# VH-VL binders against Phosphate-specific transport system accessory protein PhoU homolog 1: the designs that were tried, part 5

Target 1, 219 residues: Phosphate-specific transport system accessory protein PhoU homolog 1, of Methanothermobacter thermautotrophicus (o27767)
Amino acid sequence: MEKKYPRILFRKRLKDLRKDMEEVSQKTLKTHKLAVDLLMEYDEEKKEKVIKNSRAIDDMVFNLERKAISLIAAEQPVAGDLRFIEACIKVGSHLKRIGYLAANIAEAAEKLKDEEIPRRPLEDLKHMSDFVQMMLSKGIYAFLDQNMEMARELRHDDDKVDDLFDQTLEHVTRSMFEDKESISYLVNLLFIARFLERVGDRAVSIADRTIFMITCEKP

## First folded at step 1 (VH-VL)

Design m06 (framework fv_romlusevimab)
Fold by ESMFold2-Fast, scan of step 1:
Structure m06 (fold): chain C 219 residues (1-219), chain A 119 residues (1-119), chain B 108 residues (1-108)
Amino acid sequence: as target 1 above (219 residues)
Amino acid sequence: QVQLVQSGSELKKPGASVKVSCKASGYTFTRYAMNWVRQAPGQGLEWMGWINTNTGNPTYAQGFTGRFVFSLDTSVSTASLQISSLKAEDTAVYYCATDEYSYGLFDYWGQGTTVTVSS
Amino acid sequence: SYVLTQPPSVSVAPGKTARITCGGNNIGSKSVHWYQQKPGQAPVLVIYYDSDRPSGIPERFSGSNSGNTATLTISGVEAGDEADYYCQVWDSSTDHVVFGGGTKLTVL
């Protein structure tokens, strides 16, 4: 049918790519949420769901990339469509990495499941987790909705998550100093905080790709 | 500086429709979600759902689909709640409240709109 | 569906400390926000993210959240603190906001 209706088929394939981006974005948001829930309430079944979803996201992104490359090769899109397809490839890569980070968070949470985490570091991690979830959602929807204003504010959001990470690091270090036996398990809390920071970085990257896609300007 | 101003009280008969509005000022309307919360006379706060002010997509809590519709007019920074086929059980004060992307931290509330359904 | 349980009422003498509890399964894993509602008025946020206070809220208001119970503590209670108090969380499993049933604080 491509021979008879080449432009209509291209538009259909482009809409399919948009739908795929929406679906992988939703799965990534859900998977990240499941992983951070494990920090406060560990559940083996939820951990297995996170691992399974991480792999599914990887497969979805791989298929998205193949579809995008095929569209470029077969249709030779005009500038605007090409920018969107390129953005899908770049954002897809970030979503895949966020899926891997969710798996990393889940594995680190499992190592903490039998430990009594000191109050202050736990509160810091909770605040950081809540903020990073908001930031990730904001970054993804800035891309999906082509919202330039929302995308531009992610840089300032990143400053706040960096502050939360520094606060967490300070309080974890203090806890380690007060109880050196805690070092063996509190290292995993630092890994989780670092993974959360990396998720925040990926949200900023998604926002930056959105800005570049729309303006063709470095953020 | 942030302010949510709701429309005035409504007295309606069963079967009628009502539209409650919530006008936002002092912040970028599309950056914060708008939530709706109901309080029947002598009862507690009941979350009805939220609307994404950027996309216009609503999410309804259990029991608030069908007759209840959330909508936006971004040009005037206003969110609206429409209730169709009013029942006596809909008598309540309806509040709008804003939060950061649906995490449920309601830092600002409208003053409330009383809707009374009576014959 | 996730449920938050509050006592329907708490009475306290002026100058004493009031404690309002909010029970929920593993509520310590969630962020709890607290609202004060006086008769005929909209709710006002008094504690957010378990223990933080908004600007303008007196230091005598404090919060905690661990295990299955979150607590709003009001020290040196004044007559003007008489109000209904609601706890609230975001339930990640349903992506929904949940309010407690409310606690009427009476200052006698």
Scores: ipSAE 0.000, ipTM 0.407, lowest interface PAE 19.4, mean pLDDT 84

Design m07 (framework fv_romlusevimab)
Fold by ESMFold2-Fast, scan of step 1:
Structure m07 (fold): chain C 219 residues (1-219), chain A 121 residues (1-121), chain B 108 residues (1-108)
Amino acid sequence: as target 1 above (219 residues)
Amino acid sequence: QVQLVQSGSELKKPGASVKVSCKASGYTFTSYYMNWVRQAPGQGLEWMGWINTNTGNPTYAQGFTGRFVFSLDTSVSTASLQISSLKAEDTAVYYCARHLDYEGTYYFDYWGQGTTVTVSS
Amino acid sequence: SYVLTQPPSVSVAPGKTARITCGGNNIGRKSVHWYQQKPGQAPVLVIYDDSDRPSGIPERFSGSNSGNTATLTISGVEAGDEADYYCQVWDSSSDHRVFGGGTKLTVL
């Protein structure tokens, strides 16, 4: 019976790549959390940390991509290992963009720090934020653990995010109608809701890449 | 407010079974996962595993497979731990503890008061 | 499996600063959480994500984490701080929540 065993050095490099993915994933999750925390309680130092972390994530992803490309070129991996390395490149790209979105959220939160936000839109945003944070965690861990069933849930979760966004838009619009002076700052709350929706989209993309990596088929 | 209320102390004979319950209130039960942590007399905290409150899928730490079963009754927001074929070494305080999966961290922000299980002849 | 090492006991005089360490291989790359357990009571979260305090926890409690050592620092120690303290991490490779062995803080 013909069986192929992975090269010891090659397996070590794949394990190192997996550790790099774990590290950038954790930093991305923490940075996103810091950014959404600014919506509830603004803090200048936390904002600066989000901006710095966003840049650090970009650098980590750049280094990870170079490592992945080098591994493909040097080792000519078999199909399964090649799909994992390719998935790392694609997921890394999504993590980098999630880092950028965290910076965008932090910038918008700063513009709201001195405003008294109407209760209903703020509650909607908090609810949406909690749900998106859960989705991001789920998408990332579906990839890291190669959990197909968890990955398949993300598209259903994204429908819920769309519903939460529509609800937020409705209540923001009503608040603007009741108080025209609020328009100038409530636009920033709507931008944050949009950035959260985009984070949700990235979580779905990570899950889709996980499904493709395992099945070789489009989700 | 968030509360996790556990069932009362149990005194059992070796070979018997025990079921410890943990009733949650003050939050959406299915939005947070439930962990079980054991503490033998005079010993430290030992993580036993967790159960996904959305799917009902349990994950057991090494050494807690077979005789230990995590389950849920979402209609009453209750998680349960069943221990079969009780042994003296199962004597411990059993805690339930909630964890947030939102940011990929696994810290326990709320704990039940603990259930003492004593196994003696 | 991943192992967290804590000193079994630490003694401190009232009003002074107590430092409780948690050692682990590259623990600075993990998020460390700390729990306080008083006799006959359930553990209480006092620090999460290395250095963040839950609402209701006094500012006297702080945390740090770098390299191979995480530290829980309690300044201006009070008699009521006497308890067992546990550090905890999530080990992604095994999907296990790992506790340190615990440190008994005595205030004399």
Scores: ipSAE 0.000, ipTM 0.416, lowest interface PAE 17.5, mean pLDDT 85

Design m08 (framework fv_romlusevimab)
Fold by ESMFold2-Fast, scan of step 1:
Structure m08 (fold): chain C 219 residues (1-219), chain A 119 residues (1-119), chain B 108 residues (1-108)
Amino acid sequence: as target 1 above (219 residues)
Amino acid sequence: QVQLVQSGSELKKPGASVKVSCKASGYTFTEYAMNWVRQAPGQGLEWMGWINTYTGEPTYAQGFTGRFVFSLDTSVSTASLQISSLKAEDTAVYYCARSKWYGDAFDIWGQGTTVTVSS
Amino acid sequence: SYVLTQPPSVSVAPGKTARITCGGNNIGSKSVHWYQQKPGQAPVLVIYDDRDRPSGIPERFSGSNSGNTATLTISGVEAGDEADYYCQVWDSSSDHVVFGGGTKLTVL
């Protein structure tokens, strides 16, 4: 009979890694929502909180990656556990990028705080924002719950984001043509739309990694 | 549970006005947009436009004149379509249907309201 | 304006597979929804977002969408499937919902 003490300690470390993933995921979701809220109602304190949270997420992901690599090196995990640890590293990278995008959204929102934005472009951006928030939640919870059905929805969701981006681009361009003085600030709406599109891409990447973790197949 | 219930059939003379209502139940009214779809006898489905239930702003499809007006009464979760100066070509079944978003599917439909315009 | 093209009719024997196409320029880049309408009834959503089924729709209904053609596939066709079928997309450039002309499925 071999002693099982090394495997028991490994299980505890694996649970700690799962808890770390849950914590960084929650902070990422809250930070993204906080950044998007700035677009609808600007607030200087919220903007600073987004910037600080973005840096904190980066630190959390760095520590999580170190923990994951150490766990692989020390414990030689079996295939399923190895796939989960590898998924944590990849998903962590995406969460870090989403944190950076939240900071970018906050910076662009600050540049719009004193401007009277045309209603149609703003409504387009609000719609896109709501949809991207839903996608991000869906992608993250698909990973945390290992829900493959939910993960598979993300590619179709991304098509809708592309359509919403195209609509936003058209309406912003029309507004710029009607009032050329608006170009200087309306460009920031396009930057925010692009950042939202990129968040959608990251959500799809998290879903793809979830599918690979479960099936060992490329999505 | 989730339902859209439309008002009853209408028989009108040319030049009259009609108001079709669509009452929602079983969900939060303002979380879904309300679409209007027309189907002339023996013809296909034709999208007339939608109204944003949160903002109250209507969007009309090409081919629908100022004779068509979308409105809301959020206090009773009801959307309405008014057609003024009725013409024979307005004879059709009018449907309301909800959608969550731009490009989203119409998952719940009203039963339809037949509007007949004849002398 | 964006246009969706469907065959006006498709005939199929009971138990066989029916395929209804919806043609549109680069339709594979759009989300396609499919509706079933029986005589005297409101349309019913049978497929959304190209391939997903609402609760209560049998597994024999499936969808695909690539390139310039979306397809609704009904396997093991039953007499009760006889209906008109409509495809639908959102055209973001015009901010308009577009329906196909409809296909009448006849079960022999």
Scores: ipSAE 0.000, ipTM 0.416, lowest interface PAE 17.5, mean pLDDT 85

Design m09 (framework fv_romlusevimab)
Fold by ESMFold2-Fast, scan of step 1:
Structure m09 (fold): chain C 219 residues (1-219), chain A 119 residues (1-119), chain B 108 residues (1-108)
Amino acid sequence: as target 1 above (219 residues)
Amino acid sequence: QVQLVQSGSELKKPGASVKVSCKASGYSFTSYAMNWVRQAPGQGLEWMGWINTNTGKPTYAQGFTGRFVFSLDTSVSTASLQISSLKAEDTAVYYCARDFEYSSSPDYWGQGTTVTVSS
Amino acid sequence: SYVLTQPPSVSVAPGKTARITCGGNNIGSKYVHWYQQKPGQAPVLVIYYDSDRPSGIPERFSGSNSGNTATLTISGVEAGDEADYYCQVWDSYSDHVVFGGGTKLTVL
């Protein structure tokens, strides 16, 4: 296409970048859910799919980052468009890390598949998992829809994740003291709780970048 | 406790190669990328690039393509940096550093490996 | 390429407040991290995301970032704070981690 319509070409390339963001976001959400579902019903085939998806997300983010950098270099975008492109790179990095965390959750779930987990720690972990899934979805859609009000909610949501983690830690620790033989496998439940907390932190980071992108001010 | 332990100092002739290793412990190795940073004598910090510990895919900063190779052995939670065709200008302390959860930035650092290249 | 500018040295008396600046074009739009490096040792993260402190870092350390200048502030300076301090940002254009040149803090 001819250079006399540079703005139209730029808008098309921004739209393509937006589509790439949507695709990697959807794959990340699906992969996280698959990993978490392994905690309730372990399945070897689904675990392998989580690992494969984690690698695919990493490749998608690598390609997205190169496209974004190329767009900045070629087009010299105005401040608002530049903030969006920079946000895509930063959010992409977080989505890639969430993919890694999904793989870690899946691996820890495999180590628990043959163990009878005490009811209370399992219920705590399930509650925490449900809440973190909601936060991740909220953070991602706040970014995709550029919904600043939704993004602002995530810092308060993170406080609840910290409380749920502390409660899980207390009940797991109690179970370990009541049955020393459980320590060898219940430590994996603590690892999963920690990975969920880290997913929550990444959701907050996505929301923070959304606020900065829209307002040009730090949250 | 997060800990990164690097291999010992190396003294090499120009044209030789060297391999610096970095063994991680106290966290899930594949959950965090690993950065490589060098510091020439009396100089500041210079970022060399990072490696994806989940996939093994390296990314190099401009100026560190060709002679520098990032690799890993996930079975022993170890990342490695190989420098081929060593030059005097490669004399530096080389650090591995774990990627920060909130950015593509270092948070925990290895103790450093001194590589000296002299005739 | 993005460049971070730090003063090469800052001197401060014990118990007083030290301020180390990090200059960069529109740096207030980026998140700044700060590292402390003592002679012969690896760097240690002391401030991340402009103003957050890692566990184990004293409350005396704080950070700010606005406009073209980020600042690391150390109140009630102790002899043990003597070190080189580096600011750092991630540059989205190059996908590069960028370090400042470093500031030597001397406590006299």
Scores: ipSAE 0.000, ipTM 0.407, lowest interface PAE 18.7, mean pLDDT 85

Design m10 (framework fv_romlusevimab)
Fold by ESMFold2-Fast, scan of step 1:
Structure m10 (fold): chain C 219 residues (1-219), chain A 122 residues (1-122), chain B 108 residues (1-108)
Amino acid sequence: as target 1 above (219 residues)
Amino acid sequence: QVQLVQSGSELKKPGASVKVSCKASGYTFTSYAMNWVRQAPGQGLEWMGWINTWTGNPTYAQGFTGRFVFSLDTSVSTASLQISSLKAEDTAVYYCAREDYGSGTYYPFDYWGQGTTVTVSS
Amino acid sequence: SYVLTQPPSVSVAPGKTARITCGGNNIGSKSVHWYQQKPGQAPVLVIYDDSDRPSGIPERFSGSNSGNTATLTISGVEAGDEADYYCQVWDSSSDYVVFGGGTKLTVL
């Protein structure tokens, strides 16, 4: 059965694609949080779960991209549907990278597990992580809801991430100069801060794709 | 450790106003949408709408515009529902419920407040 | 507006399998969530996205969704499963969340 608009089967496949996107998004958010939690309380089992989830996210995105490309080739979508499918491919790529960053955070956290980490740098990372997780959730919500107002806010959020990174760098550096023996392991806190900053960048990119999908305009 | 704790029961006369609060803890408040659901005595669940916890923008279901206002106080991680010009048919248990990751198309209401009973009687 | 239809009640013997249906036009194209509500308590999510189970929900709870009917299946029913069960979808046409009328499960 077909109508003036795309086939009923095509609409179901678009809905399946959206469900796939939501599943990848949820796994990515949970994986990011698990990785950051390792900084506060290291747990080998949680680290293994982060690594496993990172691989699962990669596989999910690969399958999602194949589904999206097949849908474009088979169905010749109208402009709005085509923009949605294209956005899914682009957002999926960002989610895959965020999953990989979670694995990097977990590996860096393992290198810190036996060290006494100065409280202030650790608190800075926690605040930065909480903010970045909020940005990631907001970017994903904006995409799934097609909420342009929420998407536009992420550009301002990115400025705050930069400020938090600078604060973390200053406090880590100060701790290193107070105790030079700490340099060998505190470098891993800087790597984690860098990885969090990169997650923030990906959240902004998801928001930018949302704006483009809705308006066909630059963010 | 995610908890949604609602304000206590209310007994009001027709024409009065009431404000039901829902305090969230154990997660980043602004990362998850908050939904409101009503249940009249002996009746089923009725979706009232949701509020975007980051922007503060509310969306109301048909039948809940005008007298119903969703609001936030992000400084205390609290969502609120205000009902003005109360009518007898507003008698119900009002629930806040968190939406898990996303737009509410697929992601469910994973945590619920305990409910606030609002009774409107003369 | 989109409507979900549930039977008002279902009875099942202890240890048997209960099936609670949720009818809706082309509901198989939507994602269905299921909530359990005991008297005086808030609803609890037991199944999401047609068939997925939240952490902490026993594996005897399962779901399916195809065509015009979604089904919540509870195997090995226990007395503690007595509750009202609600199905829920998001309707893209109205941009509204829709609940079914609820089904009272009685274990006898």
Scores: ipSAE 0.000, ipTM 0.407, lowest interface PAE 20.1, mean pLDDT 84

Design m11 (framework fv_romlusevimab)
Fold by ESMFold2-Fast, scan of step 1:
Structure m11 (fold): chain C 219 residues (1-219), chain A 122 residues (1-122), chain B 108 residues (1-108)
Amino acid sequence: as target 1 above (219 residues)
Amino acid sequence: QVQLVQSGSELKKPGASVKVSCKASGYTFTTYAMNWVRQAPGQGLEWMGWINTNTGNPTYAQGFTGRFVFSLDTSVSTASLQISSLKAEDTAVYYCAKDTYYDILTGYSDYWGQGTTVTVSS
Amino acid sequence: SYVLTQPPSVSVAPGKTARITCGGNNIGDKSVHWYQQKPGQAPVLVIYYDSDRPSGIPERFSGSNSGNTATLTISGVEAGDEADYYCQVWDSSSDHYVFGGGTKLTVL
């Protein structure tokens, strides 16, 4: 009679990996939101929390990746389970990068805290921030729920992020032209816009990996 | 394709309870949060709160804690609103509305149910 | 709590442009969404994220949002556009949807 305990244990380890992925995803979403909230109202304690969370996310992803690699090496998973484990590694890498981007946003926001920012560039940035936060949530939950319909929307969403970035750049440039003294700090607003664009790119990558995991379609 | 179909109108006495249901189809029910919105006769839209369709956790706006309960039956893709100890001021059309996200709630509602009229009269 | 202010009514002649405003403190820092509600019907999303249109919404519907005022613009107004229009934002401080009081658009 073949021993069946190792298969039950493997299934439990996959459920643990999914739970780890849920936890790091939630921390990443929360950290990104804290970072973008700093754009509306700067708060030193929130900035410190973003920095600490960014490091914690890196540690969580490192541990999750080691766990995933161990599962592949020890258990010889079938194709579907292998695709899920590989997706966890790839998505984890993107979540780690999003954590780093949150820290970059927080640092740039701190450089703007004492400046009177021109209204239109700030409004553009808030709009872009809201949209990117939506994309990030959508991409992450498309992965967690294996929702291909939701994942397919992300590429269209990314086109809008590019348009919002272009609008922000135009209005920042206009403000710099009207007040040369603003150049030194408005560059930080542009960096934040670039970081938001990069978060959008990472959300698309998470969605693409979800589609590949489900359909096995080549990139 | 996406449809939210709500239960029929209700006429109740003060002190009774009512349960309004909202059956979703055309999308994965657990992917998007469900909002509840109230509209009193001749008045505007009033957000009551939302329920996370994946976890089942409800969040209520101030003024809608206590007598109001949001719940789910994911096996039939249905969200429900129960109102206990009905009062005259509960007379309204109640809408369920699909959010575009189910966690952060930085979104908007892209599809709405047709509404359920609840009338509370003696 | 955050408050959105809309004019209670706006009248416009057929074929002209209607502008419905939504006032809020630094509303330009928030994303504004617009719903159309015809008598006896559920609300329908017509504009999201300030200026984006859902599939099926005519190009004559457009939106803008800056400073303290967001605006829904309906060009070439038709009789079928008669409805109540509601603006909506997400307020992160209170963690909920905030709706404007609504504007009744009359096409005369």
Scores: ipSAE 0.000, ipTM 0.446, lowest interface PAE 13.7, mean pLDDT 85

Design p02 (framework fv_prolgolimab)
Fold by ESMFold2-Fast, scan of step 1:
Structure p02 (fold): chain C 219 residues (1-219), chain A 117 residues (1-117), chain B 106 residues (1-106)
Amino acid sequence: as target 1 above (219 residues)
Amino acid sequence: QVQLVQSGGGLVQPGGSLRLSCAASGFTFSSYWMYWVRQVPGKGLEWVSAISYSGGSTYYADSVKGRFAISRVNAKNTMYLQMNSLRAEDTAVYYCAREGWDYFDYWGQGTLVTVSS
Amino acid sequence: QPVLTQPLSVSVALGQTARITCGGNNIGSKNVHWYQQKPGQAPVLVIYRDSNRPSGIPERFSGSNSGNTATLTISRAQAGDEADYYCQVWDSSTAVFGTGTKLTVL
């Protein structure tokens, strides 16, 4: 029969799925960056953009999942292609949750906008946010480029995030002890630190899915 | 091939200023944290400063904070260290370095800075 | 800032195994990196994240990290291995280097 035509069409659909992954990945990176930027300089319009982008990411991931499932049902892919499509579904789920975390960061940043944050906790949070942004970028590009070495490195990065979180917690706690009236707003800085740690966890999960997609052994 | 090529350096009097440059090639410069590390001749390595991907976050050793300013221009693949209010104890070979995630995977050739009257 | 203690010097006979230690409180919970520096040259990464080798570094170089001591091991030492070696960890936002060890190959 016409066995070549279905294969050509399938490859085009896989290429389209990869483009969808690239687009939602870029939007997720941009949205995360916008959210952490709010920690340094709050802007109401920028916050609304983060919230709107979070909802758009959710919609994009929903559409991507439908497209992936339809592709599996219609084409019955062989093992390697099936692993890629399944990885897109799993990674998409993580990107959606990172979008939610960006919205959470933006909401917590709004609670801090009119407060004078002590220098030391703020410096800790800045360093942590930059490191987590690096991890997120690394995890996403490890997946998009199928770079297993880059993906493996994410596991070690998680230890540094834990250390940065503990440092932030210590300095925030000390600031609260020295000025108990600060407790009402500094708790939001701890929430932001935790949301950043959760973004780091999602980056590691994306890296683990990349390893599984390539090796089919262990995440 | 990853390369970091340094320029600047030289002899300055105490209280003077100097700007070091580090030109990067062979990689996507905007995807990496960059660092300055110095070494007093015959002594060990000492971290000086760090700059994030975009240049939005900068960090300094206590010994140079308020006097040194790290910056980068991603469009030019170049990082700088502006050194002001120089002291005799700032005399050292200064290295630029790239952070390959959490380690310094590539280093520049080094630039000697001598602060002497 | 954490203190990373290295021996000032280590001597090894040609073809034998050299071990350079990096001592620090609970260093086994941190990622330790090692750099080689030859006279007049910039440092070169030889081990990253405790035990990984960059491309181009011979298999003779290995690392370990447990408890309060990280170790760089150089087996079948060659004349070209003679250099200063530095361990490095992160303390929050600061890179901390060891005091350095001068390796002499006899």
Scores: ipSAE 0.005, ipTM 0.422, lowest interface PAE 14.8, mean pLDDT 85

Design p03 (framework fv_prolgolimab)
Fold by ESMFold2-Fast, scan of step 1:
Structure p03 (fold): chain C 219 residues (1-219), chain A 122 residues (1-122), chain B 106 residues (1-106)
Amino acid sequence: as target 1 above (219 residues)
Amino acid sequence: QVQLVQSGGGLVQPGGSLRLSCAASGFTFSDYYMYWVRQVPGKGLEWVSAISSSGSTIYYADSVKGRFAISRVNAKNTMYLQMNSLRAEDTAVYYCAKGPYYDFWSGYPDYWGQGTLVTVSS
Amino acid sequence: QPVLTQPLSVSVALGQTARITCGGNNIGSKNVHWYQQKPGQAPVLVIYYDSNRPSGIPERFSGSNSGNTATLTISRAQAGDEADYYCQVWDSSTYVFGTGTKLTVL
């Protein structure tokens, strides 16, 4: 029955591709959250899970890209379907990189595990993390649901991430000034803040790809 | 200290309208997703609606879509739920609730109001 | 929409461990939050993101989530733990609550 209905089979493959995007997106979101949670309470098994998930995300994205390219080659899609498949490839690349950033956050958190982190910088980082996770969720679901209005909000959200980073930097440097011996480990808080900013950038890129896919115009 | 104070409940006839209010204090209201969750007496919790910090992104449960309208006035730290075409099945305690941080889209209710009873009966 | 299934009731002896389950297809891929509700009161968050405990919640409350089952564990159960417990997930623009479990401490 598949050979008799090639267009129906193609529609099914597009739905399967969307399902693959949902699965890798969910794993990416959970992996990012797990990595940040290591900063609040370090746990070696959780860190190992972050590393394993990062590898799994990489594999899922590789398989998704191969599937997308195969669809383009075999079915020669019309413009709208081609834009969706191309967007899946681009968004997949961003999700893979977000997985790598989760691994980087986990490594930095390990370097802080035996240290007493000042309250204010830690609260700043948690705040920044929650906001970035919200942006990541918003960007991903704007893409999956093709919600252009939601995607457009990400540009304004990015300004707030910059402000949160600046506040984190100020409070970390103040803590370093009060205790010079803390510099050796508090620098890892700045690395985590930088990695969070990079995740925010990826969320904006996902939103931009959604806008391109829908409008065929620059955001 | 976070506080959510609700008002506007009561008895209304089927097909009628009612507006609920939720006044917020103790946090920067304009930075958070807000929710309405209801509970039929003796039954479980059911999500009703969600609104983003700016009010631009709104979600409704299928059971209330087209009948209820959520809104917020950040300058007044107040959220509203306008309920139209009320049915007997809308009888419930309605809770307003706050999300955890800065417009956390896939958040969860971390602080809840006291609840307001809405009874739809003839 | 997805349904989160909880047992209607769970009984535990004073000082023993209670386990309340929340079943859902691939729930391990979702973030699960747990609420405690006592009669006449608003719900109170007791566990967020599968296993994290809010400030002010006793250490004897813990959570886990894998495969098709999330579990709220209450160790050394006390009389004051009697309440209804609800799990909750966010799923693609919807917020889903579990059916609720009444915990009785014997």
Scores: ipSAE 0.008, ipTM 0.453, lowest interface PAE 8.4, mean pLDDT 85

